# Ledger of designs, part 41: VH-VL binders against ADP-ribosylation factor GTPase-activating protein AGD1 (AGD1)

Target 1, 225 residues: ADP-ribosylation factor GTPase-activating protein AGD1 (AGD1), of Arabidopsis thaliana (Mouse-ear cress) (q9fit8r1to225)
Amino acid sequence: MHFAKLDDSPMFRQQMQSMEESAELLRLRCLRFYKGCRKYTEGLGEGYDADIGFVNALESFGGGHNDPVCVAFGGPVMTKFTIALREIGTYKEVLRSQVEHMLSDRLLQFVNGDVHEVKEARKRFDKATITYDQAREKYLSLRKSTRLDVAATIEEDLHSARTTFEQARFHLVSALSNAESKKRFEFLEAVSGTMDAHLRFFKQGYELLHQMEPFINQVLAYAHQ
Key: E = the ipSAE of ESMFold2; O = the ipSAE of ESMFold2 at other seeds; V2 = 0.75 times the mean of E and O plus 0.25 times the DockQ between their complexes.

## First folded at step 23 (VH-VL; framework fv_bepranemab)

Design aa1 (from z4 with heavy chain T100Y; at its last look DockQ between E and O 0.79; V2 from the best seeds 0.61)
Fold by ESMFold2, look of step 23:
Structure aa1 (fold): chain C 225 residues (1-225), chain A 119 residues (1-119), chain B 112 residues (1-112)
Amino acid sequence: as target 1 above (225 residues)
Amino acid sequence: EVQLQESGPGLVKPSETLSLTCTVSGGSISDYYIHWIRQPPGKGLEWMGTIYTSGTTNYNTAVQSRVTISVDTSKNQFSLKLSSVTAADTAVYYCARHEYDSSEAFDIWGQGTMVTVSS
Amino acid sequence: DIVMTQTPLSLSVTPGQPASISCRSSQSLLYRYGKTYLEWYLQKPGQSPQLLIYKVSNRFSGVPDRFSGSGSGTDFTLKISRVEAEDVGVYYCMQYIHLPYTFGQGTKLEIK
C-alpha cells in the first residue's frame, strides 16, 4: 500500500476494522487450538511416564542373574526388550517436545505477542487521531485578529499532530499486516512440521521393533515346544 | 485501459450456488478493493460486499450468511459465490473497482452479467 | 442502514432545458475533516453505471461541465444545465460512509 497517498477514507478505515476483526477471530481459534495441543502433549507426557513404569516393572519381574524367572524368560533377550521399550518412550518424549515447540509455542506467541501489538497500535492510533482532530479544529478557528505568535504555535501543533497521526497509522497497518501474514502461511508450516514429527516417531518405533523380531520369534517358538 | 469483466453461468437452479468471476485486465489488482453490486430486473442497485487488498471482506448483512467473495491474485481474478439461491437473487451482477488511495468509490465497473434463478 | 431517497423518480425534459435531481439521506453524510462522501452515478440504457460526481461536487474525469453537484448534511442535488440526448438514463446517488453501502432508488431521465 502507498501510505503517503492514503486519504484516510471511510473505505480505508473499514478495511482496518475488518483486519482487526479477522485477527481477533484468528486469536480465538489459536487459543482453542493451543488448548487442544496442550492436552495432547500432557497425554504424551503421561504416556511416557507410564512407559517407564511398565519397563521398570518388567525389569523387576525378571529379577537378577540366576533368578528362576530370569532363566525362564531367557534373561539376555528380556534385557533387549526392556532397552527397546525405554527407547520407544524416549521417541515419545521427543514427539511431545516437537509438538510443543513447533506448534503450541507459536500459537501462544500469536495470541500474547502479535495480537497484543495490534491492540497497542490501535490505542496509539486512536489517541493520535483525537489530537490531530483537535489541532485541526483550532487551526480552522483562527481569525485575522489572532496574534501572530499564537497562530504560529497552532500551526506548529497541527504539523506535529499530523506527523504523529501518520506514524501511528503506519504502525497500526504494519501490525495488522504482520498478523495477516501469520494466518496465510506460518501456521500451515507449523501444522505440516507437526505431521512430519509424527511420521518420524512412527518410523523410528517401527525400525526399533523390527530389530526385535528375531528375538520375539525365538521366545515364541520355545514357548510352543 | 483497466477493464473488469464478469463471467459465469446465466442460469442457476433454486437452492444451488451462484458462482461468478470478475477478471481484471490492463492493470495489476494489488491496489484494488473489488465490490460486487447487483441489480434485479427493473430495480435499483444493491451492494453485496467488498474484498480489500488485505484479502479480508465486508458483506451486506442482508446476504452475509450466503455470500463469499475471494481473490486469486495470480490470475487477476475475483469471485463471488452466493449459496442457496432463490428467484429473488435473479439480477444483473456487477463488479466494480475502488483504488485504495482514491476519493472515488466505484470508478470502474464491469459490463455486468445476467443471472436468472429458475427451475 | 442509511436510506437514500431520490426525488423525482421520473423526469421528462425538453432538450436544452435544465434538470435537477434531489437526494436525501436518513443520516448526515459528513465525515472526518469536513469531507462528505456522496456520489452520483448514471446508468445509460443497456449499460452499467458510470461515475459522474464524487464527494458531492467533484466531476469525475471526462464528465461534461454541464453536470454539477451540491449539498451538505442530508440534502444533495445533481443539476444538468442543458440536457442532451446522451444524458438519458437512470441517475443514482450513493453513500459509503457507513456499511452497508446504499444507493437511492434512481431517477429516470427521459427526453420529451
Scores: ipSAE 0.576, ipTM 0.863, lowest interface PAE 1.7, mean pLDDT 87
Fold by ESMFold2 at other seeds, look of step 23:
Structure aa1 (fold): chain C 225 residues (1-225), chain A 119 residues (1-119), chain B 112 residues (1-112)
Amino acid sequence: as target 1 above (225 residues)
Amino acid sequence: EVQLQESGPGLVKPSETLSLTCTVSGGSISDYYIHWIRQPPGKGLEWMGTIYTSGTTNYNTAVQSRVTISVDTSKNQFSLKLSSVTAADTAVYYCARHEYDSSEAFDIWGQGTMVTVSS
Amino acid sequence: DIVMTQTPLSLSVTPGQPASISCRSSQSLLYRYGKTYLEWYLQKPGQSPQLLIYKVSNRFSGVPDRFSGSGSGTDFTLKISRVEAEDVGVYYCMQYIHLPYTFGQGTKLEIK
């Protein structure tokens, strides 16, 4: 873009304002998504706790090594089942951790990182605008009676303020453009990663239970005696 | 030579959505703000909205609840959609260009397309 | 909204004579750095509007020098020093300092 052409026109400033409004709406949407992700991962954690409670209850129902109820339920094979169910619970905790890392943490970092840069760039732009306006007013109020050394200082201050203003404007537009252009890529990558995490979770759970099939058959054969 | 050309249906039924396209030829649209301006028959001009080079928009408050302006850079096209139309939306619709580094607001206009809302 | 009020709404001019059109805004159009972004457009019969004057007094490329613009604050004027047949149409002033952008109601120029 040809930002070196500085009309500082109303349409250009209206574009910047529209971009800032868009960035704020994006921030709010990202925060809502983050809160939804946090509630989901909290639910996974509660589900893990429930899984452990179920396994503990099953283990207690089976009783101790020398308990007639424990022997009637197949004893050592029941212990393998409770260990396997506990392992599946840990897969759920891994899923919770992966969703937190892939979505929750990244959404929050995007909001805090990119939005922070926009807010800082806006502050610098506002300050530079005030300084440039003041330097321009002093320059335009020069009289022919003004001392030459004072006029030269005012001209130098105007040039410096204009340069700083141009830099601040460029940085603000760049920060706004960066924030807007990242939103779809970040969403797509993060959501795809969590879908893959769910795929792995269900695969691991299935594979572990499938490995229990011989022990399931052993218990069924014992029960038919 | 940059040219703008509006296109779309000339007749739209009440309560439906008016959909228009502004096609840009002879230039790079990446540097253009595109404005939509309409003119009811025998009446004056009304600015409806602007899409900026960033892809963000500003709309006239009179229509902002019903209007959407968008861009398809692969087709060098801008679009206007106006929902829930009534007979009051009957007008010639223009697209107009502002080059972002220009001092002129609307230096190039399309030829306009007449849209009638009836039934 | 800034209301742009044109006077007269219609005028009929003998060829070769001057014409003057006034545009008044409901708010000052003075912008930063002493600039004012007030434009004049001509819509010839059956045509799209075309830009004549930008930033109050600057002629757009290809516009004859018989057109001139002036004014400040809230009061602006378009003058045609010698009206010609090709000048027939409706003239609009427009501001874009504040959203929404607004046009005057138009001034129809005819040859008598």
Scores: ipSAE 0.522, ipTM 0.843, lowest interface PAE 1.9, mean pLDDT 86
ESMFold2 (binder alone), look of step 23: mean pLDDT 89; pTM 0.930

Design aa2 (at its last read DockQ between E and O 0.79; V2 from the best seeds 0.72)
Fold by ESMFold2 at other seeds, fold request of step 25:
Structure aa2 (fold): chain C 225 residues (1-225), chain A 118 residues (1-118), chain B 112 residues (1-112)
Amino acid sequence: as target 1 above (225 residues)
Amino acid sequence: EVQLQESGPGLVKPSETLSLTCTVSGGSISDYYIHWIRQPPGKGLEWMGTIYTSGTTNYNTAVQSRVTISVDTSKNQFSLKLSSVTAADTAVYYCARHETDSEAFDIWGQGTMVTVSS
Amino acid sequence: DIVMTQTPLSLSVTPGQPASISCRSSQSLLYRYGKTYLEWYLQKPGQSPQLLIYKVSNRFSGVPDRFSGSGSGTDFTLKISRVEAEDVGVYYCMQYIHLPYTFGQGTKLEIK
């Protein structure tokens, strides 16, 4: 798809170089995005910790005392409120985990896996090219006076070098094609999944608090007596 | 059989962006690369860049900071954009095919004249 | 950048006489496998360039056999064995092994 022909021409090598440069540019963009994602998920984690601390403080304010405020805050409706607030906090931690799994891990796979594979395949291709060039030079320098056993060794080395070169070429082409294909829609899927995770987070929070509305009104009415 | 046709505005103001299209007819675009070459009036030819079947590009360093070549496969069209033009960019602009089997620049468009003037 | 130098820059030739155009590169155009990526074009008056010769010596389809290409390394030659009136125009060589791809300055061929 990405390569019309694999023959080792100047334009074939120049196309490979252009694809390597494109993959490196995308790797740098993925690293910047990953840093933003990490900062965001750290913020969600800190927010979760704060949510739990708030609920703990509310529970302590309402518990274990004989005064009228503590007795009122220890009732079944107030327990529903503290349970609900804890659940909202856990929804935030679920969101943090989903963003990390759906987005951060995919960004790192591209950087540490897919682009790394391109770089390793390039190294093997370059080594195979040097070996093949050297074997071809020796073969082309053969004279008819060259001993038969020496000529046979040179021909065997050429065949081996060519085979290794062709394998390295195929592996590099495959790694480049994989990285280029990921450029298209794969990151759109990750971002869209992250947006869906946010939708579910807010929906769950709204539904939980909406179920608390009659109890909110009950407590407000009691407080205004 | 395959034909290339350049099109775009013939007059562009200095500092603006020159935008051209190369439309391919009579064949698939999957087996060759498209190159853009320009020729100032009365002067020689200058290769500007190549777009490969992968959609990636290489550009002449002389114009690399200002040039973008792209493809729209649904329209069988390639485009050239050259930003921040000056009178020095006045030229006939060609697209040319490099066919991968023969490894030759076998088909050139008719060219389109672009004048950069206030 | 590889500089492609054509000589002469202008030719005036009597019909029926031979013509020869030289193209010299600033560095070798030999690629691996014994291949050289050097082309010759003719640009007739008012027209776009058209391919004559590819890979040094291969005549493109439809090009008359009076055109031939030769050379290696840094020195290349286009020969016309018998110039005809329709051969008028500017001839260019071009290398496409090293980026940026570069053309010779052109050789204008006219009839005396």
Scores: ipSAE 0.731, ipTM 0.908, lowest interface PAE 0.9, mean pLDDT 89
Fold by ESMFold2, fold request of step 25:
Structure aa2 (fold): chain C 225 residues (1-225), chain A 118 residues (1-118), chain B 112 residues (1-112)
Amino acid sequence: as target 1 above (225 residues)
Amino acid sequence: EVQLQESGPGLVKPSETLSLTCTVSGGSISDYYIHWIRQPPGKGLEWMGTIYTSGTTNYNTAVQSRVTISVDTSKNQFSLKLSSVTAADTAVYYCARHETDSEAFDIWGQGTMVTVSS
Amino acid sequence: DIVMTQTPLSLSVTPGQPASISCRSSQSLLYRYGKTYLEWYLQKPGQSPQLLIYKVSNRFSGVPDRFSGSGSGTDFTLKISRVEAEDVGVYYCMQYIHLPYTFGQGTKLEIK
């Protein structure tokens, strides 16, 4: 656990402040990184759209085995090239989706979800602190002469304020602990997963095109006759 | 029994970074906070900063732009780094423990003297 | 910043006589729940500070019962009922309710 004790001491509140500052600094870094990731994944999506458009244009130009242009280009081998290029486009769309899921979505969840929860929990804690302070002041002001029903109400209000304060304290501690825990490992895993996604993308693309080498040679041989 | 021991170079040149280590022996570091306090020769004590069990820190505003306190839990070690030092940073540097149950600064290291000089 | 002011800054005491050191803060050190986080330390010649009193009046383990602390709000006192030769050194008060943590300027105790 990130907190040794939950007792409301000066150092407990100072530790909470330090964790809030840490979370805010990381939020700003994550937001900048998220914006870069969004531009990157949008570029991949546009690249995928362009890949499909290129393949469609090539298919339309080359036609089938009855088309004079298809015969001039080496016949049915052009169809295998078109199919391979379309598959490479799908690998790019898989990469885009993986980067978005593994990195962009996690960055946004931290910025808009986890840190937002810390800020809301802080507001509730501050409000509960004020209410509890006020209830304690009223309780400590009780005299032996205070009417019994008034004293009972003040004691009930103190119990309620204490319960609400303890709940707000635990909620804020939990929100802070969650944000701090994500600092070390979740983002390292996300970046590493993104690198692995790129490795797989290039490996799959290379392997597919390498399988096309005999067909490339067929077209080149046809063009050289 | 828990003991704190500061270590590091005794002489640091101006504009360089002062780097100190506080090694905790005889116990775990999970139940208390570590503080760095310095004392210029013949003068009083100045709190520099605190590292909490969360690994987060608070610093004295007088040094906050230059100070970094960190922890290596696998080695039971805390570090103080102070950048861009001047002669004013010449002092004995202490690490101290704040124990969370008693709420007291109960254990201090013996201190290490750092002189900032050409 | 909370300024901690100690008086006197130096005192000489005949062995066996009492000594009293005052520490005043620029702001109240009263925290929630009736607590005050004020400590007293002794720094013997050539040594690091050692804890005497925490939370105003609690004597730390192993500290002789001739040491006592008292006070509230902004005014705090460390008393030594019978000064001994081993009590020589510089005494500091310190607060940690508010950042930055601040110390008094010190009171040097000497034996006559």
Scores: ipSAE 0.729, ipTM 0.906, lowest interface PAE 0.9, mean pLDDT 89
ESMFold2, look of step 23: ipSAE 0.657; ipTM 0.881
ESMFold2 (binder alone), look of step 23: mean pLDDT 90; pTM 0.927
ESMFold2 at other seeds, look of step 23: ipSAE 0.616; ipTM 0.865
ESMFold2, look of step 24: ipSAE 0.658; ipTM 0.881
ESMFold2 (binder alone), look of step 24: mean pLDDT 90; pTM 0.930
ESMFold2 at other seeds, look of step 24: ipSAE 0.647; ipTM 0.875
ESMFold2, fold request of step 25: ipSAE 0.610, 0.722; ipTM 0.854, 0.901
ESMFold2 (binder alone), fold request of step 25: mean pLDDT 90, 90, 90; pTM 0.927, 0.930, 0.929
ESMFold2 at other seeds, fold request of step 25: ipSAE 0.680, 0.690; ipTM 0.887, 0.890
ESMFold2, last read: ipSAE 0.686, 0.679, 0.671; ipTM 0.891, 0.887, 0.883
ESMFold2 (binder alone), last read: mean pLDDT 90, 90, 90; pTM 0.925, 0.932, 0.933
ESMFold2 at other seeds, last read: ipSAE 0.695, 0.684, 0.713; ipTM 0.892, 0.888, 0.898

Design aa3 (from z4 with heavy chain E104Q; at its last look DockQ between E and O 0.90; V2 from the best seeds 0.63)
Fold by ESMFold2, look of step 23:
Structure aa3 (fold): chain C 225 residues (1-225), chain A 119 residues (1-119), chain B 112 residues (1-112)
Amino acid sequence: as target 1 above (225 residues)
Amino acid sequence: EVQLQESGPGLVKPSETLSLTCTVSGGSISDYYIHWIRQPPGKGLEWMGTIYTSGTTNYNTAVQSRVTISVDTSKNQFSLKLSSVTAADTAVYYCARHETDSSQAFDIWGQGTMVTVSS
Amino acid sequence: DIVMTQTPLSLSVTPGQPASISCRSSQSLLYRYGKTYLEWYLQKPGQSPQLLIYKVSNRFSGVPDRFSGSGSGTDFTLKISRVEAEDVGVYYCMQYIHLPYTFGQGTKLEIK
């Protein structure tokens, strides 16, 4: 996107309005996406809690060091299984945290921060436009016969109004440009990052269980005797 | 010398989607708004929509539900898609350029491409 | 929508004689800073439209000085001081201060 100049024209203002409408439509989609992401991360957290409950039940089934079931089934081997299952739960918490940071936080910043700033910048721009228009009309009504002190005041007011208008215009353009930048690149990066986080989660889980394979086979061989 | 060239199929069946391309040569598309304007045979001109340098659009309310304008910056090309066409969409389709910050709305036009909607 | 109404819809002019085309908008075309964004286009037979006049009265580059524009508010006029054979075609007025952008119906100029 390129702004050749920040001149005020019908087509320039129509472009700004179109950018505001685009940002609002994207905000609605981001809000729905954020709610889905939050539900997903809550599910991962609940899944971790369930993992811990499962491991606790398995450990309790084996009993303490004095329990005949624990001794008969090789208590130290059961401990290795419960430790491994807890570690898989830890990988799930890492995934939850990464999805929240990479995607949920970014979506929320867009909804509550970036689009809100566009709306506030528009309000300030509209007010500055009215003030500047009024100051211009007063200036254009000046005649050669106008008293010097009145003319000087009108010229000072015009200068101030113009400065405020140009600042408000620049601020609005900046807010719109920031929102467009996030539309083009940052959401694609965020989604790709969460997919990579999922890849790493499953890879870690597989590697851990793969290391447990000799112990799994040992227990299965014992059970077949 | 900046030039605009429309292209696309000359015949489209009713209820299908009309798809046209406007190719820009000899200038920097980063400075241009591109407009699509159509003209039924023997009739006047109708503005259909505009794509801005931001990539956002405005459309004529008469076609807003059916029209999509887009840009491919790697090819210096703009596209017009009009869905659910009828015989009323038979027209010459033009693309036209507005240079940002200019006082002229449509100072450069393409040659136009005729599209007929017929069963 | 702003409706642009041209009169006449057709006119036939002897070469060397003047021509005048009227355009009326359904709403004022006055914009900020005293500007009025009304334009005139000519579409010669078999050609694309070409810009003649912008902002009511300014001739576009390469347009002969026999073309002039005037008007304000809702009423605008295009004049040709001496019509030539190359001026044949359809003339359109157009506004772009409000969406949708709208053209007049066109005025066909012919040589008799």
Scores: ipSAE 0.527, ipTM 0.840, lowest interface PAE 2.0, mean pLDDT 87
Fold by ESMFold2 at other seeds, look of step 23:
Structure aa3 (fold): chain C 225 residues (1-225), chain A 119 residues (1-119), chain B 112 residues (1-112)
Amino acid sequence: as target 1 above (225 residues)
Amino acid sequence: EVQLQESGPGLVKPSETLSLTCTVSGGSISDYYIHWIRQPPGKGLEWMGTIYTSGTTNYNTAVQSRVTISVDTSKNQFSLKLSSVTAADTAVYYCARHETDSSQAFDIWGQGTMVTVSS
Amino acid sequence: DIVMTQTPLSLSVTPGQPASISCRSSQSLLYRYGKTYLEWYLQKPGQSPQLLIYKVSNRFSGVPDRFSGSGSGTDFTLKISRVEAEDVGVYYCMQYIHLPYTFGQGTKLEIK
């Protein structure tokens, strides 16, 4: 964003209004996205609970030491499988946490923080505009017959109001620039990080199950006998 | 010396999308608002929209449902897209510059490009 | 929308004589800090528009001093003190205080 000059013209104010509208539209999209993220992470948590239930059922199925088939299901093979499945559940909880931190929290900060800052800066700018307009009206009403000390006070008040107005304008521009930067860059990083988290999750799951292939083949070979 | 040049197809079929480019040379677009203004044959001028240095836009409400203005800062180029065109969109299309902090709205105009909407 | 109404729509002038074009807005063009953002443009035959006058009365760079603008509120005037052959074309007034930005209908200036 490159504001080379900060003149208070109709086109400058129209630019600021367009940026505020853009920020509000993005806030609405972020809120919808945040709700989808919360539902997704809740699903991952429920999936972890299901993983534990499945592992518990598999462990209990292996009981019954009077039955050679049941002994096989409760022996060292079962232990390898249940350990692997519990570890996959751990990977899922890590994924849930990563999505919440990298994406959900960022979306909520934009909705509740950055847009709030824009709205507060707008309020201060509007107030400073009114004060400056009033000080300018008093200055333009001066006559040559006005007492020197009264005229000096009016001129000083105008200078002070102008300074406050220019500061408020700069702060509003800064708040809008921050929100626009997040529109272009920060959300792309968050989504990309979420995709990387999914990639790592599936890679770890695959490598773990790949280590189970000899035990899978062992059971299949025994069943073919 | 700053120059603006419009380019694009001169003939567009009804219901399709009109796509134009405004190329800025001899200056830096970081300080310019770019406006699109059109003129139907034998008629007056109609402002279509503005893109600001922020990349945000304002559009004329008469066309806002169909118009998109964008910028490619790496190429010093602006684009106008107008969807679902009809014969009423036949016009000369201009891009024009406003330099920020200037008192002059449109101090530099492109030469214009004629676009005819015909089947 | 602010409607900009020009009169006359067509004007035929003997070279060397004055010309006057009126522009009336449907709303006041007075803006903050006492400024009025009304402009005049000339579109010569076969050319794009060119800026003549900004903020009611200020001549753009390179515009001859025979062109002058005046007015306030809703009523504005462009005057040419002595029309020359190069002044032929269509003159437009324009406001940008409120969106959408609007132009007058144009005044065609011809030489008799």
Scores: ipSAE 0.566, ipTM 0.858, lowest interface PAE 1.8, mean pLDDT 87
ESMFold2 (binder alone), look of step 23: mean pLDDT 90; pTM 0.932

